VH-VL binders against Nuclear factor of activated T-cells, cytoplasmic 1 (NFATC1). Designs and how they scored, part 42

Target 1, 183 residues: Nuclear factor of activated T-cells, cytoplasmic 1 (NFATC1), of Bos taurus (Bovine) (p98201r389to571)
Amino acid sequence: PSLPALDWQLPSHSGPYELRIEVQPKSHHRAHYETEGSRGAVKASAGGHPSVQLHGYVESEPLTLQLFIGTADDRLLRPHAFYQVHRITGKTVSTASHEAVVCSTKVLEIPLLPENNMRATIDCAGILKLRNSDIELRKGETDIGRKNTRVRLVFRVHIPQPNGRTLSLQVASNPIECSQRSA
Below, E stands for the ipSAE of ESMFold2; O stands for the ipSAE of OpenDDE; V2 stands for 0.75 times the mean of E and O plus 0.25 times the DockQ between their complexes.

## First folded at step 18 (VH-VL; framework fv_becotatug)

Design z2 (from y5 with heavy chain Y107F; at its last look DockQ between E and O 0.93; V2 from the best seeds 0.89)
Fold by OpenDDE, look of step 18:
Structure z2 (fold): chain C 183 residues (1-183), chain A 121 residues (1-121), chain B 107 residues (1-107)
Amino acid sequence: as target 1 above (183 residues)
Amino acid sequence: QVQLQESGPGLVKPSETLSLTCTVSGGSISSYFWHWVRQAPGKGLEWLGIIYYSGDTDYNTPFTSRLTISVDTSKNQFSLKLSSVTAADTAVYYCARGGYRSDWRMFFDYWGQGTLVTVSS
Amino acid sequence: EIVLTQSPDFQSVTPKEKVTITCRASQSIYSNIHWYQQKPDQSPKLLIKSASKSFSGIPSRFSGSGSGTDFTLTINSLEAEDAATYYCHQYYSLPWTFGQGTKLEIK
């Protein structure tokens, strides 16, 4: 049993479970190029950092929250071809994380612990802007996509079920403008 | 059963690089989180850093500029390099297993025996 | 960083007595704490996971409790072999930290 592809549309609610963004990110975040170095983690509108919580989960085992950068303006949400999540490290980061790659998309894996009521603070995620020239070599990318500088933080969680199947939930943040300076 | 064993020089000169290797037996290194912890003589435990099964790392704040943790899956080993050592780096160094994939409760369930590293001229 | 403060630093106890070690966090860490035992000239040994869950192979006389900022490790009936230094450890926030340790000696 494989996990659903990142371009699959998944619900945020299923049965007793709900994956919810408790604190939304700021509407603006300056993405960085690989050659520029990190510009820090995405911040929250209300101060601090975005947060996500899985509601309705009553099991004792921890889960893994997945985070990737998705489209904001497409009819169907999918991984953004020109932006990737960037793992932030250092003394300003309190949340453990590590990176995985799923079909050429960077995915940040973050702990969801029952001890923390299945809540995670996202202080470990930046946004990387890929060079247009590199992405344009890929088939299927459009000029509209290249000019689209808005993204969303997309969160997924996979919940093992008693029947041996996996229930997958997804929620996306409000749009983030990545080309403009934050006010 | 899983076993961890630290290896490396027990004596390092000041300003040099302390290099240690942890050899893991009885389990795959690619399936777990791995940690380095040290203990100065007569002192408590100090977490140094983690290497995730992806190869990513996190380091304790005082060591971010001096510490490098790496993994060699072909040898089922992970290593520690601490540069610019001083007498303050004299300690017993432990490698430890930090849980299975997706078990983010970062307990240390298996420890090496520890190796004393003395920094002295 | 989160600071863990244990109490007491040292305790001399008679066998079969009940021993309680406390660990206080500088901020709430929910139940993200583990307890370790370290005997002289040995590596630490995991005792309790997530504040209250006994690790495999640990005698039933060891138990853990607490949440938020205050945690306790209890040895219900102390045995001579329990002479050791005990450490609490938080994994709520990076960097992960230990308490300063509590040394138990047997009279």
Scores: ipSAE 0.923, ipTM 0.955, lowest interface PAE 0.4, mean pLDDT 95
Fold by ESMFold2, look of step 18:
Structure z2 (fold): chain C 183 residues (1-183), chain A 121 residues (1-121), chain B 107 residues (1-107)
Amino acid sequence: as target 1 above (183 residues)
Amino acid sequence: QVQLQESGPGLVKPSETLSLTCTVSGGSISSYFWHWVRQAPGKGLEWLGIIYYSGDTDYNTPFTSRLTISVDTSKNQFSLKLSSVTAADTAVYYCARGGYRSDWRMFFDYWGQGTLVTVSS
Amino acid sequence: EIVLTQSPDFQSVTPKEKVTITCRASQSIYSNIHWYQQKPDQSPKLLIKSASKSFSGIPSRFSGSGSGTDFTLTINSLEAEDAATYYCHQYYSLPWTFGQGTKLEIK
């Protein structure tokens, strides 16, 4: 079976399970362009980094947490046309991750381990502003949304069920303003 | 039966680049994480780095500027390049299989036999 | 970086004895630790997963325990073939690290 498209609306809670952002990101994060160096990982308001936890999971198998950059100002949550998640590496990062691409959207894959209470610290995620040449708009979209500089971190988890089906959960963070800091 | 085998030069001059290849047989390289680990003579194991099935990498802190791990899926191989070597890089180098894409526990269930690389003038 | 400190570094032991080796982490790693055995001139072999879960084919005399910062590998009734160096390895936080090793020799 195929997983839900990234623009499908999914609940954060279903049956015994809830995907929750335990520590929210700051309301601002200066995104970087592909042609310049990274601006580091998204930070939390009280210092540190965002964290996400899957509640209600009692099985022993690891799961994969997905993270992508979504819209903050659209009626429906969907992958952001102008921003993508960017994997951060180096001495400041303790969390394993790697990037995948799903229908032209970068998705960061991050472990959720039962031995860690299904909780992940998101110290590995930055926000990349796409160049105009790299923008892929959905059918019927235009560039008018380039002034839409607010995003949300969107987390998904897919939980295998005994019947062979998959239960999918999604939660989005508070909005993050990605425009340049005013002087 | 999955088997891993390291290959490459056993002697490398200081300041040059150490290059090794791990050939995977009896199984596909795809969808797994792959590691390099080394062991200096008479010393313990040192994790060098990982390449994820996506091609992304993470390296141990001392090696961030000198180490490159890459994958060639068409040859079912992954490789290590360590630049600017010194005598301190003399070690037995092991390749190892890590987790399948959905198993993040990173236990090394298959190891190569190891290859000694000596860095000497 | 998480440092794993094993104890002892070296031990000469008599067959049939119970052997305990320890691994102490510099911070809590919950149960995110594996144990490996490396016999002389051989590649390491996975022994215990996630602190306490035996890998397939491992003799029942090997067991692991512990959580948080303190972990133990136990060999009940040591056999001569167990002469090897044993390593703990944490997978909690990058960079992943090994302990310095514990070498067991049989008297």
Scores: ipSAE 0.828, ipTM 0.914, lowest interface PAE 0.8, mean pLDDT 90
ESMFold2 (binder alone), look of step 18: mean pLDDT 90; pTM 0.923

Design z3 (from y5 with heavy chain Y100H; at its last look DockQ between E and O 0.94; V2 from the best seeds 0.90)
Fold by OpenDDE, look of step 18:
Structure z3 (fold): chain C 183 residues (1-183), chain A 121 residues (1-121), chain B 107 residues (1-107)
Amino acid sequence: as target 1 above (183 residues)
Amino acid sequence: QVQLQESGPGLVKPSETLSLTCTVSGGSISSYFWHWVRQAPGKGLEWLGIIYYSGDTDYNTPFTSRLTISVDTSKNQFSLKLSSVTAADTAVYYCARGGHRSDWRMYFDYWGQGTLVTVSS
Amino acid sequence: EIVLTQSPDFQSVTPKEKVTITCRASQSIYSNIHWYQQKPDQSPKLLIKSASKSFSGIPSRFSGSGSGTDFTLTINSLEAEDAATYYCHQYYSLPWTFGQGTKLEIK
């Protein structure tokens, strides 16, 4: 069985498990264009970087946390058409990560280790703004979407179950304004 | 059984680029993390960088401007390029497997034999 | 970066003795540490995973313990073949780093 699509609505709680954002991102983060240099990783409101933790997990095997940029103002959360997660590298990054693509959406994969109580610090994720002209070529995109400059960090984890199935959890951050505004 | 083998010139001139290739046999390169580690003569181990199965990389801080790690899945190889070498880059260079893509513990369970690269005029 | 400091740097030991090597991290790394053995003119070999889990094929005389900042590799009864340099390795945060090594010689 395949994993759920990124536009599927998933719970943050299921049975003993809870995927929770322990530290929220700042309400503002200037996204960068591909032609621009990276503007660094998303920061946390309380200082440092956002963090996520999977609670209730008692197995010894590590899991992979997925991060993508989602909508903030839509009725149903989905990948944002005009923003993508951007992998940050360099001396300021302490968390290992790599980038994958799922249905034209960039997804950052980050480790969740039992050794770390299944907690991850998100210091490796920036936000990329896509060109409107490129996105407008896609079917189904509207002007409303183009004008929407608010996003959320969306986190997913897939937990193997004893019955052979996969339990998928999702949690989204508070909205982040990605325009020229700064807080 | 997985085997790793480093290959490349054992002698490089200062300011030139050190190029090494790690050939992996007995397993697919696409499902694991891969690392380069070096050891200067009589010294300890130093992590250089990682290449993920996606092709993404992370480098140790001192090498971010000089080091490039790449992968060739068709040949089941990954490579290291270290530019602007000096005598300080003289070392035995190891390629290593860093565990399965689903295991983020980044242990090095399989190592190449290592290849000595000497930087000299 | 996280600095790992091993102790001792060098030790000469007699066969069948118990050997203890310590590794101290500059900050808490929970249990994110591995141990390696490197014999002369050989590549390193993985011994212990995640502070206390023995790697496949490793003799039972090798064990690891510790959490936070202090870690220990123990060889319960030293054998002649255990003459080597041992390294701790942290994977808690980038860049991943090694201890400076502990060289064991057999008397």
Scores: ipSAE 0.923, ipTM 0.956, lowest interface PAE 0.5, mean pLDDT 95
Fold by ESMFold2, look of step 18:
Structure z3 (fold): chain C 183 residues (1-183), chain A 121 residues (1-121), chain B 107 residues (1-107)
Amino acid sequence: as target 1 above (183 residues)
Amino acid sequence: QVQLQESGPGLVKPSETLSLTCTVSGGSISSYFWHWVRQAPGKGLEWLGIIYYSGDTDYNTPFTSRLTISVDTSKNQFSLKLSSVTAADTAVYYCARGGHRSDWRMYFDYWGQGTLVTVSS
Amino acid sequence: EIVLTQSPDFQSVTPKEKVTITCRASQSIYSNIHWYQQKPDQSPKLLIKSASKSFSGIPSRFSGSGSGTDFTLTINSLEAEDAATYYCHQYYSLPWTFGQGTKLEIK
């Protein structure tokens, strides 16, 4: 089936289901550039990492949580033109993930397992700043990268329904300031 | 019927690179996650790493600097390279199918026969 | 890293007896554990998924139970062909790890 475009506005709650960010990210995260090493995963303000849970799901099959970087200052939530999610690996990461590309936007895929209460710890996600020469522009774009440095983590889940249709939910985090300046 | 078959040299000299290929038949490699597991003589199973259908990888901690897992979807194969080997890397190496790309439970439902690789001068 | 400790390491068993193998995790992993059987000179074979769910084609004498840190594989009426080494494997957090194995031999 065809899944909603990443700029399609989706609810976080529908019927019995709710996709919720249980632990929010810090308000600041220094993004890295394409040509340099990772700046590590997004962290939570109280220590640890963000966490996301799907409530109301009672089936036995796993689902895939999607994560992409969205706008924080636009009227409507959409994929950010200047930042992309980046997969973090290594000793400090315990959560499985991999990257996919959806219409030129990087998306992390992360498990939601019934045996884990449909909850995921997001210790595998960093933020990549795109170079200005590589930025995809749409008709009517007026922002420049230096001014547009706030993002949100955007999570999606797609729940197969008995009738063969798919129910899609989305939730966005509190804003994250990604400037190079130390906070 | 899905089948996995390991292939590659059975003897590797110390400090060289161990290289193996797993050929998958009876199913698409791009629909699943794929793993390498090894077993030293008389010892237990050791998970080495995974390659996701996307081409991303995760490796067991001792191997992060030496192990590379890659996929060739046109040949329906995935492979491993383990650099700077020592006698401690002597083992039977298995390739295994993990979960479907929508099923993250990492259960190994199909295994290759295994191939013994001996590291000796 | 999560360590899985199996008990016993080795057990000599009589056919038709009930056999219990344990696996203890170094932290809670909920039910994120699988069990495998490896007969001599063979590849491992999946027996039990997610602590308690039998894999396709597995004899009903095999069952699994447990949650949190303590897990059990039970063979209700041992058959001679069950002589093998049994492994638990956690999929809760990277790196995924196996227990050290439990070898069963028939008397």
Scores: ipSAE 0.841, ipTM 0.920, lowest interface PAE 0.8, mean pLDDT 90
ESMFold2 (binder alone), look of step 18: mean pLDDT 92; pTM 0.944

Design z4 (from y5 with light chain S93T; at its last look DockQ between E and O 0.93; V2 from the best seeds 0.89)
Fold by OpenDDE, look of step 18:
Structure z4 (fold): chain C 183 residues (1-183), chain A 121 residues (1-121), chain B 107 residues (1-107)
Amino acid sequence: as target 1 above (183 residues)
Amino acid sequence: QVQLQESGPGLVKPSETLSLTCTVSGGSISSYFWHWVRQAPGKGLEWLGIIYYSGDTDYNTPFTSRLTISVDTSKNQFSLKLSSVTAADTAVYYCARGGYRSDWRMYFDYWGQGTLVTVSS
Amino acid sequence: EIVLTQSPDFQSVTPKEKVTITCRASQSIYSNIHWYQQKPDQSPKLLIKSASKSFSGIPSRFSGSGSGTDFTLTINSLEAEDAATYYCHQYYTLPWTFGQGTKLEIK
């Protein structure tokens, strides 16, 4: 069975499970262009970095947390056409991660370990701004989308079920303004 | 059963680049995490870096500017390049398997035999 | 980085005795630790996963315990073949690190 598409609407809780953002990101983060150097990872409002936790999970097997950049101002949450998650590496990063691509959307995969109470600190994710000219060539993109500089961090987790199916949860952060300098 | 084998020059001159290859047999390289670990003579183990099954990498802090890990899926190999070597880089170099792609517990369950690389003029 | 400190550095023991090796982390790592055995002129071998889970093929005399900052590898009834250097390894945060090792010699 295939996993849900990234534009599908998913719940944040189902049965005993709840995917929750424990620490929210700052309201502002300067996205960078590919021709520029990275501007580091998204920071948390209270200091440090955002964090996510899956509650109600009692199994011993680890899971993979998925992170992608989504829309903030659309009626239905979907991958943002003009922003992508950017994997941050280096001495300032403590969390393991790697990138995947799902239907032209970059997805950062991060471990959720039972040993850590299924909690992950997101210190490995920046935000990449794509060139408008490149995206405008794609079907379905509008000027409104191009001018929308607000995004959300979107987190997904897929939980194997005893019946052989997969339960998918999703939670989105508070909006992040990507065009203004961070204080 | 999975087997790992390191290969490359056992002697490298200072300031040159140390190049090693790990050949994996008995399993697909695309399904696992892979690591390089080294051990200086009479010393402990030191993690160098990881290459994820996606091809992404992470390196230990002291090596971020000198170390490159890459994968060749067509040959079922992954490699290490360490530039600007000094005598301090003399060590036995191990390649190791770091678990299945969905297992983020980064244990090293299979190791190569290790290859001694001596840095000397 | 997280520093792992093992104790003791060296121990000489008699066969059939119980051996305890400790590993202390500079900060809490929950149970994100593995143990390895390395015999002379050999590659390391995985013994214990995630603090307390024995790896396949490992004799039952080997066990691991602990959480947070203090971890223990126990060899119940030491055998001559257990002469080796043992390492703890944390995978909680990058960069992943090893303890300095504990060398066991058999009397």
Scores: ipSAE 0.922, ipTM 0.955, lowest interface PAE 0.4, mean pLDDT 95
Fold by ESMFold2, look of step 18:
Structure z4 (fold): chain C 183 residues (1-183), chain A 121 residues (1-121), chain B 107 residues (1-107)
Amino acid sequence: as target 1 above (183 residues)
Amino acid sequence: QVQLQESGPGLVKPSETLSLTCTVSGGSISSYFWHWVRQAPGKGLEWLGIIYYSGDTDYNTPFTSRLTISVDTSKNQFSLKLSSVTAADTAVYYCARGGYRSDWRMYFDYWGQGTLVTVSS
Amino acid sequence: EIVLTQSPDFQSVTPKEKVTITCRASQSIYSNIHWYQQKPDQSPKLLIKSASKSFSGIPSRFSGSGSGTDFTLTINSLEAEDAATYYCHQYYTLPWTFGQGTKLEIK
C-alpha cells in the first residue's frame, strides 16, 4: 500500500485519532536562501518552538511525524513551490530528525513516541527559500515567487491498521510570512 | 546473523585525523540508524554520533566541529573521521546498530567488537 | 544536555543476592532510558528498553523500573556471570548520553 500524495486533502481526525498542533509557530519566520547559512528553526510566539501531538493513540509502537512546507494562500493545501523545510542541527536542537524527499518535496521525519505521549517539539525545522527564477521557469508553474511568500507547516502521521491499510492524518499550522524584512 | 566489524589504524599521531570503518555483514545497512560510541581505557561509554538511514547526522556536542560520519551503501559500510586528535581521544571505538527506520527508540541491538585507537607521538 | 548519575559506582556482591542499581537524570526523561551490560573485554549488551521492557533473550532476573528522573535496574538472585559494568542511556533529547557506569564484582 502507497501513502497519499502530499497534495491530497486529509483530515486531522479520524475514528479515535486526532493530530493537533498544540503550540503554533510565530506568524513570521525569515527563510534562508540556498546560498546562505540557516536562519534557525521556526519558533513559537512565547519563546519556545511549535509542538504537535497525536491524540487517541494507545498502541506501543513509535510513529513518524512528517513535516513539509505547504501553501497558505491557495484554495487547496499543497506543497509550496518556493519554500521547503530545512533540517536544523547543532547545540540548540534537542529533537532527532532527518530529511526525506517525496516527489521533489523535502519532508522532515520526527519521532512520535508513546512514552512521550505522542508529542513532539519542533525545534529542528527551518525554512529554505528557493530561487524564484528556478521555479518560475518550470513548465506548468504559474505562481510568482514575490507574491507567494506565506507558508504553513504541514504535519502528517500514518497509522498502520490491523487490516493492512494505513490511516493518514494531516494538520496545517497558522500562516507564516517568510518575506525578508529590514528594520 | 548480523555482524559489525570496526577496522582502521590502531595508532594515530596527535593533530592528525582518526579514521575508522564499520563493515556490516549478514544484513543490509539500508533503512537502519547507525552509531559510533567510544570508551576511554577504564572509563564509561560516550555516544559520539548517529547517521540516519537518510544520510543525515547528529553529533555529540564536543565533537560537532571534528567529527564526520558517513555511509557507503555499495560497500555496506559506514565510517567515522575525527580530526585534530589528542591523547584524550585514545579509546576503544565501537560501531553499533540503532533501530529500523521508524523505530526511534535509539537502542543499540548489535555492536562491533570494538577497536582500540591510541593517540601517541 | 541531560546528565545521568548512577549509584553506586562499584559494588562487590555475593551470588544469589538481590542487586539494585540506580540512575538519576538531571531532568525528567519520562521513561526514555535503556540499560546495557558490559562484561570485561566485551562489547555492551542491551538489557532493558524504555525503563522496564526486557530485551529479547534477557534472563527474567533482570528488571527495570522508574519514570521521570529516578530509574532502577534490579538483578534478582545474582548469578556469577552477571559480574559486569552496567550503564543507563537516555534517548529523550539530543545529545543522547550514558551514565558513568556501575561495576559489579563477585566476592
Scores: ipSAE 0.842, ipTM 0.920, lowest interface PAE 0.8, mean pLDDT 91
ESMFold2 (binder alone), look of step 18: mean pLDDT 91; pTM 0.937

Design z5 (from y5 with light chain S28D; at its last look DockQ between E and O 0.92; V2 from the best seeds 0.89)
Fold by ESMFold2, look of step 18:
Structure z5 (fold): chain C 183 residues (1-183), chain A 121 residues (1-121), chain B 107 residues (1-107)
Amino acid sequence: as target 1 above (183 residues)
Amino acid sequence: QVQLQESGPGLVKPSETLSLTCTVSGGSISSYFWHWVRQAPGKGLEWLGIIYYSGDTDYNTPFTSRLTISVDTSKNQFSLKLSSVTAADTAVYYCARGGYRSDWRMYFDYWGQGTLVTVSS
Amino acid sequence: EIVLTQSPDFQSVTPKEKVTITCRASQDIYSNIHWYQQKPDQSPKLLIKSASKSFSGIPSRFSGSGSGTDFTLTINSLEAEDAATYYCHQYYSLPWTFGQGTKLEIK
């Protein structure tokens, strides 16, 4: 079976499992445009990086944590129309990751390892502001996103069950203001 | 059984680009992580870089400006290009298979036989 | 970034002897370490995953232990075929690194 669409509402806990953001991101992160250099990874308020942990997982197999950029001001949490996650690499990054695309939304895949208590430090995620040509506009979002500048980091994990089904969890961060000066 | 085989020139002149190909047989290259590792004569193993199944890469710090790893799924191959080589790049080069999709433990369960590349005039 | 220091660098050993090789990490890496064996003129081969998990087909005389910064590979009753160089390898933090190697020779 296929994994839940990114706009499906998913719980952060189910049965023994809970996906938690242990360290929240700062309330501000200057996103970059395609033509700018990277603005680096999202930071935590205290100068470190966000961290996420899956509690209650007792199996021995690694899992993958997904991260995408979601809405902060919509009625429902969904992929943000104007911002995408961007993978950060280089000397400042210790966490392995790679990008995938799910229905036009970039998703960063990050390890969750039992030996690390299913905890990941998110030092590999930046935020990219999309160009107009790359934007899929929705009802009420006709201003090219200049006013819709708040996002959340949205984390998902998919846990295989013995019966062959998959249990999926989601948690979203506190809002992040990504304002850039408009043209 | 899955087998990996390195191929490419055994002799490269200083300042040129070292180019190697790893051919995977007996299995698919898709959905795995792939690595390059080298070993200078009489020395230990040095991890060079990875290409994830997505096509993204990570390189060891000294190589970030000189190393490119790429994959050609139609030929079931992945490759290494190391530019501006010097004598210090003389080594046996190994390709290795990493994890399948979400297996992040980065253990290398299959290795090529290794190919010696010598950098000299 | 993370340096793995193995000890000893070299050891002459007698068959049936118990041999212990250590690997010390420059920071806490939990259990994020693998062990490889490389026989002369051969490619490395995976022995132990995640500090203590034997890889498929590896003789039971090989075992691994440790967590945090200190790890050991133990060969309980050495065989002549175990003459090789042994490497630890951390996968906790990019860039992934190997120890410098421990060479075992049979007397």
Scores: ipSAE 0.841, ipTM 0.918, lowest interface PAE 0.7, mean pLDDT 90
Fold by OpenDDE, look of step 18:
Structure z5 (fold): chain C 183 residues (1-183), chain A 121 residues (1-121), chain B 107 residues (1-107)
Amino acid sequence: as target 1 above (183 residues)
Amino acid sequence: QVQLQESGPGLVKPSETLSLTCTVSGGSISSYFWHWVRQAPGKGLEWLGIIYYSGDTDYNTPFTSRLTISVDTSKNQFSLKLSSVTAADTAVYYCARGGYRSDWRMYFDYWGQGTLVTVSS
Amino acid sequence: EIVLTQSPDFQSVTPKEKVTITCRASQDIYSNIHWYQQKPDQSPKLLIKSASKSFSGIPSRFSGSGSGTDFTLTINSLEAEDAATYYCHQYYSLPWTFGQGTKLEIK
């Protein structure tokens, strides 16, 4: 069974399950270009890093949290064409993660463990700004899209069901301005 | 059944690069997490790094500038390169399997026999 | 990094006795700990997963318990073949770390 496409609209709650952002990211984060060095992970408004939790999950098996960069100002949430999630590594990162690519969108995979109450701290995600010229050539993105410098962190989780199906949940963060320095 | 086997030089000179390969048999390397762990003579276990099934890596803090872990799926192998070695890098080096895809409980369920690498002039 | 401190460092035990090894974490790690056994001149073997789940093929005399900062590996009725060094291992946060080890000798 295939998972839903990243541009599909998914609920944040279904039955007993709810995917919730417990700690929101700061409203500003300076995205970096590929030719630049990383500017670190997205920080939380209250200090530290954003966090996500899956509520209502009572199984013993771990799940994988998916993180990608989505639009903030479109009618329907979709992967942002000009921004990608960037995996942060090093001594400042405590959360394990690795990258996958889904339909040309980078997705960061992060553990959700029952022993941690299905909560994850997002200290491993930065934001990469792609070159406008490259994106416009590949996808035919408009000038409006290019000028949109606000993004959201989008989180997904896929929960196996007893009937063999997969239940997919999604939640998006508050908007993040990526073109300005943080105050 | 899964088997891991470390291979490489048992003797390395100071300042040179220690290179080891772990050959995996009885299973696909692309479906699991893989680790390197070392043990200095008479000492405890030290985690060196992980390579995810995506090819991404994480390294223990002291080794971030010297350690490279890579995978060769065509040979069902993954490798370790530790540069600028000193006597402190003398140890038995183990490769280990760290769980199936999405099993984020990073246990080491299968280990190689270990290979002693001595750093000496 | 998270520091795991085991106790004791060394213990000499008579067969059939109950052995308890403790592992204390420098911070709350919930149940993100594994236990390993390493016999002389051998590779480590996984004993217990996630604080309390026995790995396949492990004798029932081995058990694990604990949560938060204090964890225990128990060997109920020690056998001669259990002479080894035991390690706890945390996977709560990077970098993953081991305890310093507890060496068990059989009298």
Scores: ipSAE 0.922, ipTM 0.954, lowest interface PAE 0.5, mean pLDDT 95
ESMFold2 (binder alone), look of step 18: mean pLDDT 91; pTM 0.933

